# Ledger of designs, part 22: VHH binders against q6dbn1

Target 1, 243 residues: q6dbn1
Amino acid sequence: MRCISCREEYLPRNAGTCKECYVEAGETEEELKREIDDLKAKVAFLRLSSSLDHGTSSTSRSFTDVVLIASEDNAGSPPIPAHKSVLVSRSPVFKAMLENEMEESLSGTIKISDVSYDALRTFVYYLYTAEACLDEQMACDLLVMSEKYQVKHLKSYCERFLVTKLSPDNSLMTYAFAHQHNAKHVLDAALSQIVENMDKLTKREEYMELVEKDPRLIVEIYEAYLSKQVNTAAGGTSTSKTS
Key: E = the ipSAE of ESMFold2; O = the ipSAE of OpenDDE; V2 = 0.75 times the mean of E and O plus 0.25 times the DockQ between their complexes.

## First folded at step 11 (VHH; framework vhh_ozoralizumab_d1)

Design w5 (at its last look DockQ between E and O 0.89; V2 from the best seeds 0.00; counts 0 for: grease 24.21 > 24.2, SAP .692 > .668)
Fold by ESMFold2, look of step 11:
Structure w5 (fold): chain B 243 residues (1-243), chain A 124 residues (1-124)
Amino acid sequence: as target 1 above (243 residues)
Amino acid sequence: EVQLVESGGGLVQPGGSLRLSCAASGFYFSKYAMYWVRQAPGKGLEWVSEISQSGSYTKYPDSVKGRFTISRDNAKNTLYLQMNSLRPEDTAVYYCAAGSYRPFSPTKQYFDYRGQGTLVTVSS
């Protein structure tokens, strides 16, 4: 008997397709399903709402109607032009700011005092394209901005990147960062690294600093660690205690 | 919407006192170490106080140590700065700021959020 796909001979209990080709087809299908879900989320993020176009027909295609200013770099930074319709469609925070005839809606200027020009430019580019060139520090900057402006798609994007950069050396501070911003995916991954390396990490300067400055974070780590000790003995009745 | 709103600034004579407040909203205040920073006219930002998430750890530079006291009330989402024995050199706009943990730059302090500031003028 020969596998239809790879033409290798195999035992008849897997008639038509060998075990290796069957497994590979299943893995490829799951990868494509994940890609389809990702593309659906990206399309949903990039859509514009018709309820947001009530006053933008004169400017919504090429001409911008608002500028963003990174006040932190203000003395040498150009304003970043944008479309209100894009900002409102991607962010409930910009929607509340711009649709309610607040100062920013009337002046056409949004001042953002806690971000660099590079981070703001990258953030705006993401709102238009669902793409950003990330490094470790930019991913943190954009995750903070995504939480502040409630841009969930960007938050997920930054989280996936940060998980790829996770190591034992950065796991404590990554956990603390993710905890501050309720970045669940990153939080869980960092906690797992911490719990598995507890003996070595508890001797680091960063750990002792957290004990002194933010002991609530340490309590959560120990509760997760103790829960794993109990669950290893109990065989699967565990309840996760991460936050 | 994230907001940090400072209040309590004003004009005082040298040797006087002021109490600054910062009302926080739109984020989990108790998860952040909080800071007061100031900017004197024509100068850069200078940190003047730090307080940990629980309030159990505070830190001050030598320029204000013994004169300024930072405190917080996590139930009210409010940060305070008691400023005593004020000097003309303390004249500045004072900002409330929320400190960020950052995994890739451990020596540099990042602030996720900063207020618009309140002016403190110490002069006769």
Scores: ipSAE 0.590, ipTM 0.825, lowest interface PAE 1.1, mean pLDDT 82
Fold by OpenDDE, look of step 11:
Structure w5 (fold): chain B 243 residues (1-243), chain A 124 residues (1-124)
Amino acid sequence: as target 1 above (243 residues)
Amino acid sequence: EVQLVESGGGLVQPGGSLRLSCAASGFYFSKYAMYWVRQAPGKGLEWVSEISQSGSYTKYPDSVKGRFTISRDNAKNTLYLQMNSLRPEDTAVYYCAAGSYRPFSPTKQYFDYRGQGTLVTVSS
C-alpha cells in the first residue's frame, strides 16, 4: 500500500499511513495542541475584566492613572505610565496594593525597587501584550518580577525560555536560581542536566561555591543522582533474565 | 508583598556600637543569601557583609572585618548586623538585601530585594 501522506510503499499492516508519517503526524498534533493551549492561556491572560479595548499596539499614554518608577541606585529613570485597571487585573499583588488605600493608590506612583528601567518597561509591556523580547538576563529579571508580583503567566513564559538556554555550563547556577524562585520546570530541567553531567560539574568552581554557601542544594542534587543510579541498575537486571 | 524593613540605625559616637535588624516578609527568606550594603553620602553602594542561607558562611570586606558581625534567624525571617567600634567613615544608610543567583552573570552580584534602609550616623 502507498502511504497517503508520503506516497511511499509501506507494509499493509499500517492503516493508510506509513509508520514514519504517522509518528510525524502525531508529533505535529502534539505541537499544535501545545500552541493552542498557549494561545488560550495568552487570551485568558489578556482578558481584562473592564471593557477597555486596550488594543495591543497603542501603549497610548491616554488615560493612564498610575506611573511605575524603577528605583535603582541611579536616580532619574523615567516613569512608566500604566493603567491601574490593567495592573490589578494581571497581578494579585498590584490588586492588593491599589485596592488598599495605600500610598501607591493615592499618589498614583508605584516605586519598584531593584529593577532596571528596561526590565520594568518590559514587564509592564508584557502585562498589556503577553509578549516580551527575552534574553537570558531579561528572562531572569522578569522571572523574579513575576514571582514578586505573582504574574503566573509571565513566570511560565520565562521558565520556558530559560529551559531552552540550559547547558551543562550554566546548569548549577540555573538550578540554584530556579530553586530560589520556585521555578519548578527550570529546576527539574536543570537538575536533570546536572545529574547527567555530574562528573564534570563537581569539578567546577560553581559547585564548590554551592558546597560552601548552600550545601542543601548539593544534597538535593546527590539525592537525585543516587536515585537515577539506582533506577538504572534496577532496569539493567531485568533485561538479563529473559534471555 | 515582599518587604525588607531595616531598623536599629541612629546616632552613635565613635567607638560605639549598634545592632541593626532587618525583618523580611513576602518571600522565602531561607532560600536567600542575605547581605548588608551601605551607601554613604555622595558615594556608591558598598557591600559590608554576607551570610549564606543557613548562616554557616559569612564574609566581610576588610573595611569592617573584625568590627561587624552578620547573623540571621530564619525562623523569625530576620537578619542582623552587630556593629562595634564604629567610625565616622561608617556613616551611611544601611540596607538589607537578598542576594540572587544569576546563571548568566556570575561575576555580578544581584539583589532581588532590598529594604528602604536605616541611617547610621557616627559623629562626636
Scores: ipSAE 0.835, ipTM 0.940, lowest interface PAE 0.5, mean pLDDT 89
ESMFold2 (binder alone), look of step 11: mean pLDDT 81; pTM 0.821

## First folded at step 12 (VHH; framework vhh_ozoralizumab_d1)

Design x1 (at its last look DockQ between E and O 0.01; V2 from the best seeds 0.00; counts 0 for: pae O 10.0 > 2, SAP .68 > .668, placed apart)
Fold by ESMFold2, look of step 12:
Structure x1 (fold): chain B 243 residues (1-243), chain A 124 residues (1-124)
Amino acid sequence: as target 1 above (243 residues)
Amino acid sequence: EVQLVESGGGLVQPGGSLRLSCAASGFTFSKYAMYWVRQAPGKGLEWVSEISQDGSYTKYPDSVKGRFTISRDNAKNTLYLQMNSLRPEDTAVYYCAAGSYRPWAPTKQYFDYRGQGTLVTVSS
């Protein structure tokens, strides 16, 4: 028989579609579903602040009513003007800060001491555009900010980026980072890398440091590793049960 | 809302003792290695103590080793620093800080959160 899709000969199955083309179509469908969901989430995120058709990063900064400052111990970084309406619509934390009778609401100044100017500027830009220029360090900085200010869309954005940068060499510390910040998607991906490379990772200095300093993480890793070994052993026996 | 609130600072004579406290809220305290850092007038930040997530590992620079003791109570979300045999050079603002794992960063510690500080003055 000849596959309708790729026009190559194959064994009869899948209504005239070979196994390879059928699996590929299913994978493409899943990829497109993910892209549609991502676009829907991005549109919903942007519509929270859009009350006018004039909203761009340049236009949306007109008539600003609040300033964010990255206060480092010895820095004089530029203030970042913003709109309270954008901040409160994107972040429950900024909503609580600015809608309550707090110092920030009255002064029009939000001081953020544990973030670089570049990270804060990129964070604010994301609140307006749902886009950010990421490298590995910026993605970590923005993920921490997204957790602190409860910006779920940005957290997901940073998680997807970090997963694409995951490797065995960075998997242990990425796991620890994701664990600290409840970044489930990154956590699961890093754990998979760790389990697949246990023999090499258990010999690294950073592994030994974690055993000594934060053993709860190591216990979780070993529990996952043991569960994988048990499931593999059970699946390999092909035993049957009648009860 | 993430908060680190230090307390227990004040004026003390040389050779005296103080106990600093840091109340944490708005994050999972037990997931963070905690630090005390200090800043003397006109100087940069200097770390003075580190404690691991479960409290089993502590580290001190030579300048305070044997005089300062860091501890934590994860049930109360509180970090402590017992400072004994205080010297005038210990005069500084002391900050509580929460350390972050950073996979693509230098080995140097990164702080996700830092308090506003409490002043310790050691003088006669």
Scores: ipSAE 0.508, ipTM 0.796, lowest interface PAE 1.5, mean pLDDT 82
Fold by OpenDDE, look of step 12:
Structure x1 (fold): chain B 243 residues (1-243), chain A 124 residues (1-124)
Amino acid sequence: as target 1 above (243 residues)
Amino acid sequence: EVQLVESGGGLVQPGGSLRLSCAASGFTFSKYAMYWVRQAPGKGLEWVSEISQDGSYTKYPDSVKGRFTISRDNAKNTLYLQMNSLRPEDTAVYYCAAGSYRPWAPTKQYFDYRGQGTLVTVSS
């Protein structure tokens, strides 16, 4: 039979489409589903919490402008303008900061420590658009920011990105980073990568560094490794009895 | 030796389709995120598609979203790019690349390995 999609000849067991085209179609469907889910999540994130419950008077204050300043050693970074209403809607931490009569609320200035201007700008942009152009460094920076300011949607976005950048070579350091910033998805992915490459990674300088700096991580790695080994051993014994 | 060999490029009319393949060797293919990038004449390198190690995650820029599909076969060490509804602006040399993230490296090396590329020409 000829495939309806690629017009190549395929074995008759396949109904209308060749196996390859069928698989591709399935993959496309899954991708679309993921995109839809992502879009839904984005829309949800961008929805401004209708503080319907707070009386008419608090809504006017929510439209006041605020500036964010990156307080890295470079005293010269320009302030990033934002709307308090957006910040409050996107971050519980900003909400806490701006709803109280703290200095930040009164001054209209929020100083952000340990962040570059570019990262802060990207962060603020994300709060408005749910979009960011990420490289590995930016993803890390935004992940840290997302954790600090409890922006869950951004954290997830950064984690997903970082998982795609995992390799055997960066797995140990990524694992440590993920652990430090409570990035569970990245942590799990990195751990999996480490366990699969344990023979090579234990010889690396990064491994020795972790042994010295954070032996708890090493214990976790070995626990995972042992667990995998036990499971593999148990699965191998079940297939031999059916012949 | 690490090798990435792209194939499947050629001349196609607008609205046509092509499927690119990238054969990987010399490294553990399944442990790397893979990418397609392209370079049009006189332009810089443009990211076209991304796929995770197990294929569970894919990403596209808006320029190709809905038209291009990245996939991989880890058993065959092969990366694919299905390109549909091709446009003249899609004309470029297409490269497959393997990515690594190095958080400690000052130089953001986005790709560890890249192929020699395959030319895709979309013209009437």
Scores: ipSAE 0.008, ipTM 0.208, lowest interface PAE 10.0, mean pLDDT 82
ESMFold2 (binder alone), look of step 12: mean pLDDT 82; pTM 0.822

Design x2 (at its last look DockQ between E and O 0.02; V2 from the best seeds 0.00; counts 0 for: pae O 8.7 > 2, placed apart)
Fold by ESMFold2, look of step 12:
Structure x2 (fold): chain B 243 residues (1-243), chain A 124 residues (1-124)
Amino acid sequence: as target 1 above (243 residues)
Amino acid sequence: EVQLVESGGGLVQPGGSLRLSCAASGFTFSKYAMYWVRQAPGKGLEWVSEISQDGSYTKYPDSVKGRFTISRDNAKNTLYLQMNSLRPEDTAVYYCAAGSYRPWAPTKMYFDYRGQGTLVTVSS
């Protein structure tokens, strides 16, 4: 018999679609399901902030009522106009800042000292659109901001991007970054890369720096590696532990 | 909410001493290498001191070595800078900053969090 999809021959018990084409179709279906889940989360993120938080007045939605300023730029970056209703809807931190008559609520200006203009602009754009153009640097910057301002949707978005960029070459520092920011998805993926590539890892300059400056991370990595080695010898898969 | 709040700045005469403090909240302080950086009027940011996560490693540029001492208390989430033998050239806004790991440039100093700064003025 021949596979209808790819015209290759296969065993008789496969009903017109070969095993390789069936597996490929299943992989595509899983990818589409992930995209649907991502779109659902994006819609939920945007809906929570829209009509319920600011009412239905078109005039209030047409006028910005706050500006954000990235104070890392000495030359003075342009202010980024925004709507308090959008900020409050997307971030519990902005909600607390703006609804409790803090200095920022009264002045209409939010100064942020730990961010570049490009990162702040991209962050604000994400609060409005649930979209951002990422590279590795921007993904790290936005992940840090997402933790600071408690924007879970953005944190998840940045984590998925960083996982797609993992390699043995960057796994150690990605692990350390994820550990600092409680980015569990990235942390687990980086740890797997590290334990599979220990020989390369111990030759890196980054390894030597961590041994000197933050040896507890190195201990955690070795504990995971040793657990894998012990369970491989016993025929089991290790579970990582911290000590 | 992440906060770094510096204190202890002020006016001091040359040869005097100041102790700066930085109170940290909203993040796991002990996971971060901490830094003091300063910015004199009209100049860029200058690194002043570094301390590792557990406090066992410290580093200083030659301009302040022997005069400044960085320390931390992880139980109180506080960073310190003891500044002795102050000179007019030390006049600047002093910031505490939390060091970041970054996957592609691990040898550059990146800061995830920086305070608003405290002014130190050394003048007769």
Scores: ipSAE 0.559, ipTM 0.815, lowest interface PAE 1.4, mean pLDDT 82
Fold by OpenDDE, look of step 12:
Structure x2 (fold): chain B 243 residues (1-243), chain A 124 residues (1-124)
Amino acid sequence: as target 1 above (243 residues)
Amino acid sequence: EVQLVESGGGLVQPGGSLRLSCAASGFTFSKYAMYWVRQAPGKGLEWVSEISQDGSYTKYPDSVKGRFTISRDNAKNTLYLQMNSLRPEDTAVYYCAAGSYRPWAPTKMYFDYRGQGTLVTVSS
C-alpha cells in the first residue's frame, strides 16, 4: 500500500499511513498539544484576578504606582516602575506585601535584595507579558526570583528552559542548583543526565566538590543509578524466554 | 585536539575598528556558548562578549556595549568580534573561549577551552 501522506510503499499491516508518517504525525500532535497548553497557561497567568467580586466596599485603594529597586551593592540602580495591581495578581508574596500596611505598601517602594537590575527588570517584564528572553544565567536568576515571590508560571518557564540547556558537563552542578531552589523538573532531568553519564562524571572535579559539600546529593545520584541498573537487568531477562 | 585560534589583532588608532576571528577545531563548536575575553596588561581576565550556541542571544558588558558585536558561523566553526570605536582602554590580549554556564556560580563564567589570544593595541 502507498502511504497517503508520503506516498511511499509500506507493508499492508499499516492502515493508510506508513509507520513513519504516523509517528511523525503523533509527535506533531503532541507538540501542538503542549503548545496549546502553554498558551492556555500563559493566558491564565496574564488574567488579572478580578478581586472585584468580593463586595466589601473597601475604598478601591488604587493599586497604582509602585517601584522596585534592585538592592545589590550597586547603590545606583534605577527604580523599575510597576502597578501594584499587577504585582498582586501575579505573586502571592507581593500580594501579602502590598495588602498589608507594611512600609512597602505605604512608600510604594519595594526593595529587592540579591538581584541584578537586569534580572529584576526582566522579572517585572515577565509579570506583565509572560515573556522573557533567557540565557542560562537569566533563567537561573528568574528561577530564584520566581521561587522567592512564588510566581509558579515563571518558575515553570525557567525550568523548561534550563532543561533544554542540560548537558553532561553541567548536569552535576545543575542538579545541585535545582535542589537548592526546589526546581523539580530540572532536578529530575539533571539526574537522568547524570545517571546516563555516571562513568564520566564521577571523574570530574565537580563530583568531588559535591562529595565534599553535599554528600546527600551523591547518595541520591547513586540511588537513582542503582535503580536504573536493576531495571535494565530485569528487562534483559524477559526477552530471552520467548525464543 | 581542541584548538581555538584567534586572528585579526593589531595596532589601531583610537576610534578605529578591528574584526577578530576565532577558528575552532577539535570539538563540536555549535554545542558551546562562545565568549570573547580580554586581558589588559597588569589586569585580570575581563569578559567582553557572549553568544549562545545558535547565535540567538548575545550579551555585552557596559564597557563595550554598543561598540562591540559578537557573531558566529557554525558552518565555518568561526567566532567573530567586530570592534568599533576602539579606545586605549581596549588594549589587551583578546581570547576566544568556549564555555558553559555554571548555575552554582551565576556570576562566574567557566571556559572549557580558550585560545592563545591575539593582541589588540589601541594607541595614537
Scores: ipSAE 0.012, ipTM 0.281, lowest interface PAE 8.7, mean pLDDT 83
ESMFold2 (binder alone), look of step 12: mean pLDDT 82; pTM 0.825

Design x3 (at its last look DockQ between E and O 0.78; V2 from the best seeds 0.00; counts 0 for: SAP .673 > .668)
Fold by OpenDDE, look of step 12:
Structure x3 (fold): chain B 243 residues (1-243), chain A 124 residues (1-124)
Amino acid sequence: as target 1 above (243 residues)
Amino acid sequence: EVQLVESGGGLVQPGGSLRLSCAASGFTFSKYAMYWVRQAPGKGLEWVSEISQDGSYTKYPDSVKGRFTISRDNAKNTLYLQMNSLRPEDTAVYYCAAGSYRPFAPTKRYFDYRGQGTLVTVSS
């Protein structure tokens, strides 16, 4: 029979589409589904929460413009302009900060400590567009920012990116980073890499560093490793009884 | 909201002692290595002490080694710096900072959070 999709001859057991085309179509469908979900999430993120809270007549404080200043050692970073309404919409932390009569709300200036100008600029840009150009370092910086300001969409975006950059060589430190910032997806992926490469990684300098500085992480790693070993051993015994 | 609030700074004579405290809130204190950093007038930020998450590891630069002692109480979310044998060159604003692991720049000390600082003045 000829495949309806690729028009190649395939064995008669396949109904209309060859196995390869079927698999490819399935993969494409899954990819499209992911893309649609991502787009939906992006649209949802970009929607300005019309806080039409119906009930209490509280005077819709018209959020005016605000500037964010990166306060690293560089006393001279230019202010980044933003809209309070956007910040409040995207971050519960900014909402809390700007809805109260704190200095930031009154002055229209928010100082962000321990962030580079570039990272802050990228962060603010993301709040408006849900887009960012990421390298590994920027992803880490933005992940930290996302956690601090509770921007869930950004955190997820950064986690996804970091998972794609995961390797055995960076897995230990990535795990430690993820653990620190509650990046669950990255943590799980990193842990998996570590467990699969345990023999190699235990000889690395990074491992010794973690042993010295944060032995709790090492315990967690070994727990995961042992769990995997036990499960593998249990699965091997069940196949031998059916012969 | 993440907060680090330093206290304990003040004026002290050369050879004197101070104890700084830092109260942390808004994040999981025990997950972070903690640091004291200082900035003297007209100078850059200088690292002066490091302590691991569980307090088992500490590190000091040569400039303060033997004089300063960092400690932490995770149950109280508090960081301490005992400063002894203070010198005029120790005059600075002292900041409490929470450090992050950085998988792609392991040699750099990154601080995720830093307090507003407390002024320490060592003067006769």
Scores: ipSAE 0.735, ipTM 0.895, lowest interface PAE 0.6, mean pLDDT 88
Fold by ESMFold2, look of step 12:
Structure x3 (fold): chain B 243 residues (1-243), chain A 124 residues (1-124)
Amino acid sequence: as target 1 above (243 residues)
Amino acid sequence: EVQLVESGGGLVQPGGSLRLSCAASGFTFSKYAMYWVRQAPGKGLEWVSEISQDGSYTKYPDSVKGRFTISRDNAKNTLYLQMNSLRPEDTAVYYCAAGSYRPFAPTKRYFDYRGQGTLVTVSS
């Protein structure tokens, strides 16, 4: 039989579509479902701004009422004007800071000295648009900021980006990074790469450095590996009920 | 909220001693290598000490080796720096910092969190 999609012969187990074309259609469908879910989450994220300011909300720079300052010792940075309503809608940390008459609420200035200006401006842009231009370094910076300010939508966005950049060569350090920041999606993906490449990874300089400086992380990797083996064995060795 | 709060700075005469403390909150302290860094007036940041997550590894630059001792208490979420035989050149704002693993720039020191600093002035 010939596949109606690609015209190649295939085994008579499918109704008119070869295995390769059927698998490709399923992969495309799953990609579209994922994109739709992402868009729904983005819309939900952006709609939170309306609940704080009925009929007067603005995501533009007009009528800004707070500034953020990224102050690194070797650089001056311009203030980044923002709206308290946007910050509060996106971040429980900014909500607590700005609604409870803390210094930042009264002064209208939020100083963030542990982040570069580029990372802070990208972070603020994301709070307004749910979009960011990421590279590998920026994704790590924004993931750390997303955890600090509890912006779950951004954390998920950064996690998906980092998974696309995962390789055996960076899997150990990616695991360590994800472990530090409780980035479970990245952690699980990195562990899979580590498990499949343990024999090569144990010979790398970064592995030896971790054994010396952070041996507890190495122990946790092996414990996770053993737990995965127990779960696989339990799931694969099913005991029939009743003799 | 993530915080690193330094304390113990002040004015001390040359040859004297100070003990700095850094109280950490809002993150899992034991997952982070910890650092002391300092900034002298008109200078950039200078690394002063490093301690591993469980305290088993420490490192110092030659400028402070033998005079400064870093330590940590993971049960109290606190980092310490014992500074002995202080010199005028040690005058700086001292910052507590939490080190980060980075998969794409592994040879650079990157700090996820840094405190606001405590001033140490060594002068008569």
Scores: ipSAE 0.591, ipTM 0.828, lowest interface PAE 1.1, mean pLDDT 82
ESMFold2 (binder alone), look of step 12: mean pLDDT 82; pTM 0.830

Design x4 (at its last look DockQ between E and O 0.01; V2 from the best seeds 0.00; counts 0 for: pae O 12.5 > 2, placed apart)
Fold by OpenDDE, look of step 12:
Structure x4 (fold): chain B 243 residues (1-243), chain A 124 residues (1-124)
Amino acid sequence: as target 1 above (243 residues)
Amino acid sequence: EVQLVESGGGLVQPGGSLRLSCAASGFTFSKYAMYWVRQAPGKGLEWVSEISQDGSYTKYPDSVKGRFTISRDNAKNTLYLQMNSLRPEDTAVYYCAAGSYRPWSPRKQYFDYRGQGTLVTVSS
């Protein structure tokens, strides 16, 4: 029979579409579903928390009322203007900071430690738009920020990006980074890459560095590797009995 | 401006050999894993080869393993693909690409940069 989609000849057991086209179609469907979910999440993220029904029309102050300052050792970063209402809506941590009569709330200045101006600017921009131009470094920086300020949507965004940048070359370090910042999706993806390339990666300097710095990660890697080996061995024995 | 320019494609007989080159410019070549991908007529993009930044790691799909060899010269900002024992099924436009590829997900190719491609035709 010829596949309706690719017009290639395939074995008669499959009705209408070849196995490959069927699988591809399924994958496309799943991808679209994910995109839809992502869009929904983005819309949800961008929705300003409806002020509680208390009648006071909190006039969304059209004007910025807070500035964020990147406190790197260099005293000279320009302040980034923002709206408290947006920050509070996007981050439980900012909410806690600004709802409390803390110095930050009173002064209208929030100092952000251990972040570059560029990263902070991008972070703030994301809070308004749910968009960011990422490279690997920016993704890492924003992931750290997202964890610190509990911006779940941003964390997920960064994790997804980092997963797309995974390679055998960066898998070990990415794995370590993911552990450090509780990036579960990145962790799982990196682990998969490591396990698939174990023969090569165990010879790398990064591997030896992990052995020295964090042997627990090495144990986890081997556990995953062994698990995969056992599963592969078990799957091979089931096909031999039906002849 | 980032440029990847492939060369070396052409017509070859089955069993023949070709060497493709990719000249890179406009970015730090040595910081990127490099890939060869190909697209046959009427087919999707297929991963053909991968090489790490320093060339210490290479990977191939089963379809080309043992026949194709990827290499790079970082001093010349050039990527190579030696193709031996060519088959008619290897007929495709070959692209060099920089960035990340997920071999296990044919649909999600994440390349930062990709060339315009060079045509390889294997025919008797």
Scores: ipSAE 0.007, ipTM 0.219, lowest interface PAE 12.5, mean pLDDT 82
Fold by ESMFold2, look of step 12:
Structure x4 (fold): chain B 243 residues (1-243), chain A 124 residues (1-124)
Amino acid sequence: as target 1 above (243 residues)
Amino acid sequence: EVQLVESGGGLVQPGGSLRLSCAASGFTFSKYAMYWVRQAPGKGLEWVSEISQDGSYTKYPDSVKGRFTISRDNAKNTLYLQMNSLRPEDTAVYYCAAGSYRPWSPRKQYFDYRGQGTLVTVSS
C-alpha cells in the first residue's frame, strides 16, 4: 500500500497513511491545539472591560483620551496617545490609576521614568494588538514593564522569547535577570544550561563578578549543581549496592 | 506599585555636607545593586556611586571618591548617600536607581527603576 499523503509505502495496519506521516500528523495536531489555545488567550487579552463599555466608552467616538510620556532624558520624547479603556482592560495597575480619580486620571497624562520611547511605544502597541517585534533588549525592557503594570500575557511572551535566545554564553546573566524579575520559565531554563556547563562558566569574568557582588545567586547555582551530582552518585550506587 | 523616593536635598554652601536618602518599595530591594546618579542642568546623567546587594562592595568615580559614601539598609529598604566637602560642580538633581542584569549587554548599566530625584544646590 502507498501513503495517501506522501505516497510512500506503509505497513498494512496503517489506515492509508505511512507510519512517518501518521506520527507527523499527530505532532502537527498538537501544535495546532497549542496555537488555538494561544489565540484564545490573545482574544481574551484583547477584550475591553465591560464596565468601561457600559460607561463613557459606549457613547464616545473612540478618540484618544490619555497620553503616556517616557521621561528618560532631558529632551522630551513624543507623547504616546492612548485610550483609557484599553489601558484599564489590559492592566490592573492602570485600572487602579485611571478609574479611581488619581492624578493621572484627572490630568490625562501618565509619566513613566526609566523607559525609552521605543520601549514604551512597543509596550503600548502590545496593549492594543497582543503583538510585539522583539529583540533581546526589547524583550528584557518589556518584561520589566509587564511586571510593573501586571500585564501577564506580555510577560509570558517575553519569557518564551528569551528562552528561545538562551545559550551557554548568555545563560549566567540571563539567570541573574530572571532571578531579579521572578521569570520562572527563563530561570529554570538558564539554570539547566549553567549546571550542564558549570566547568566553563565558573571561569568566566561575569561569574567571578557575581561571586563578589551578588553571591546569593552563586549559592543557588552550586546547590543545584550539587543536587545533580548527588543524585547521579546515588543512582549509580543504588543500582549496584547490596547492603 | 514600584517606588523610589529621594529626599534630603537642598541648598548648601561650598564645603558643606548633605545626606540623601532613598526609600524603596514595590520590589525586592535586596536583589538589586543600587546606584546614585546625577544630572547637572543641561547635562546628561552621570554615575556617582554603586553599592552591591549586600552592601559589601562600593565604587565611586574619581570626581567624588573620598567625599561621598554610599550605604544601604536592607531591613528598611533604604539607600543613602553621605556627601561631604561639597563643591559647586556637585550641583545637580540626584537620582536613586536600581541596577538590572542584562544578558546581551552585561557591562552596560541598566536601571529598572529610578526615582524622581532630589535637587542639591551648592552655592554661596
Scores: ipSAE 0.551, ipTM 0.815, lowest interface PAE 1.3, mean pLDDT 82
ESMFold2 (binder alone), look of step 12: mean pLDDT 82; pTM 0.819

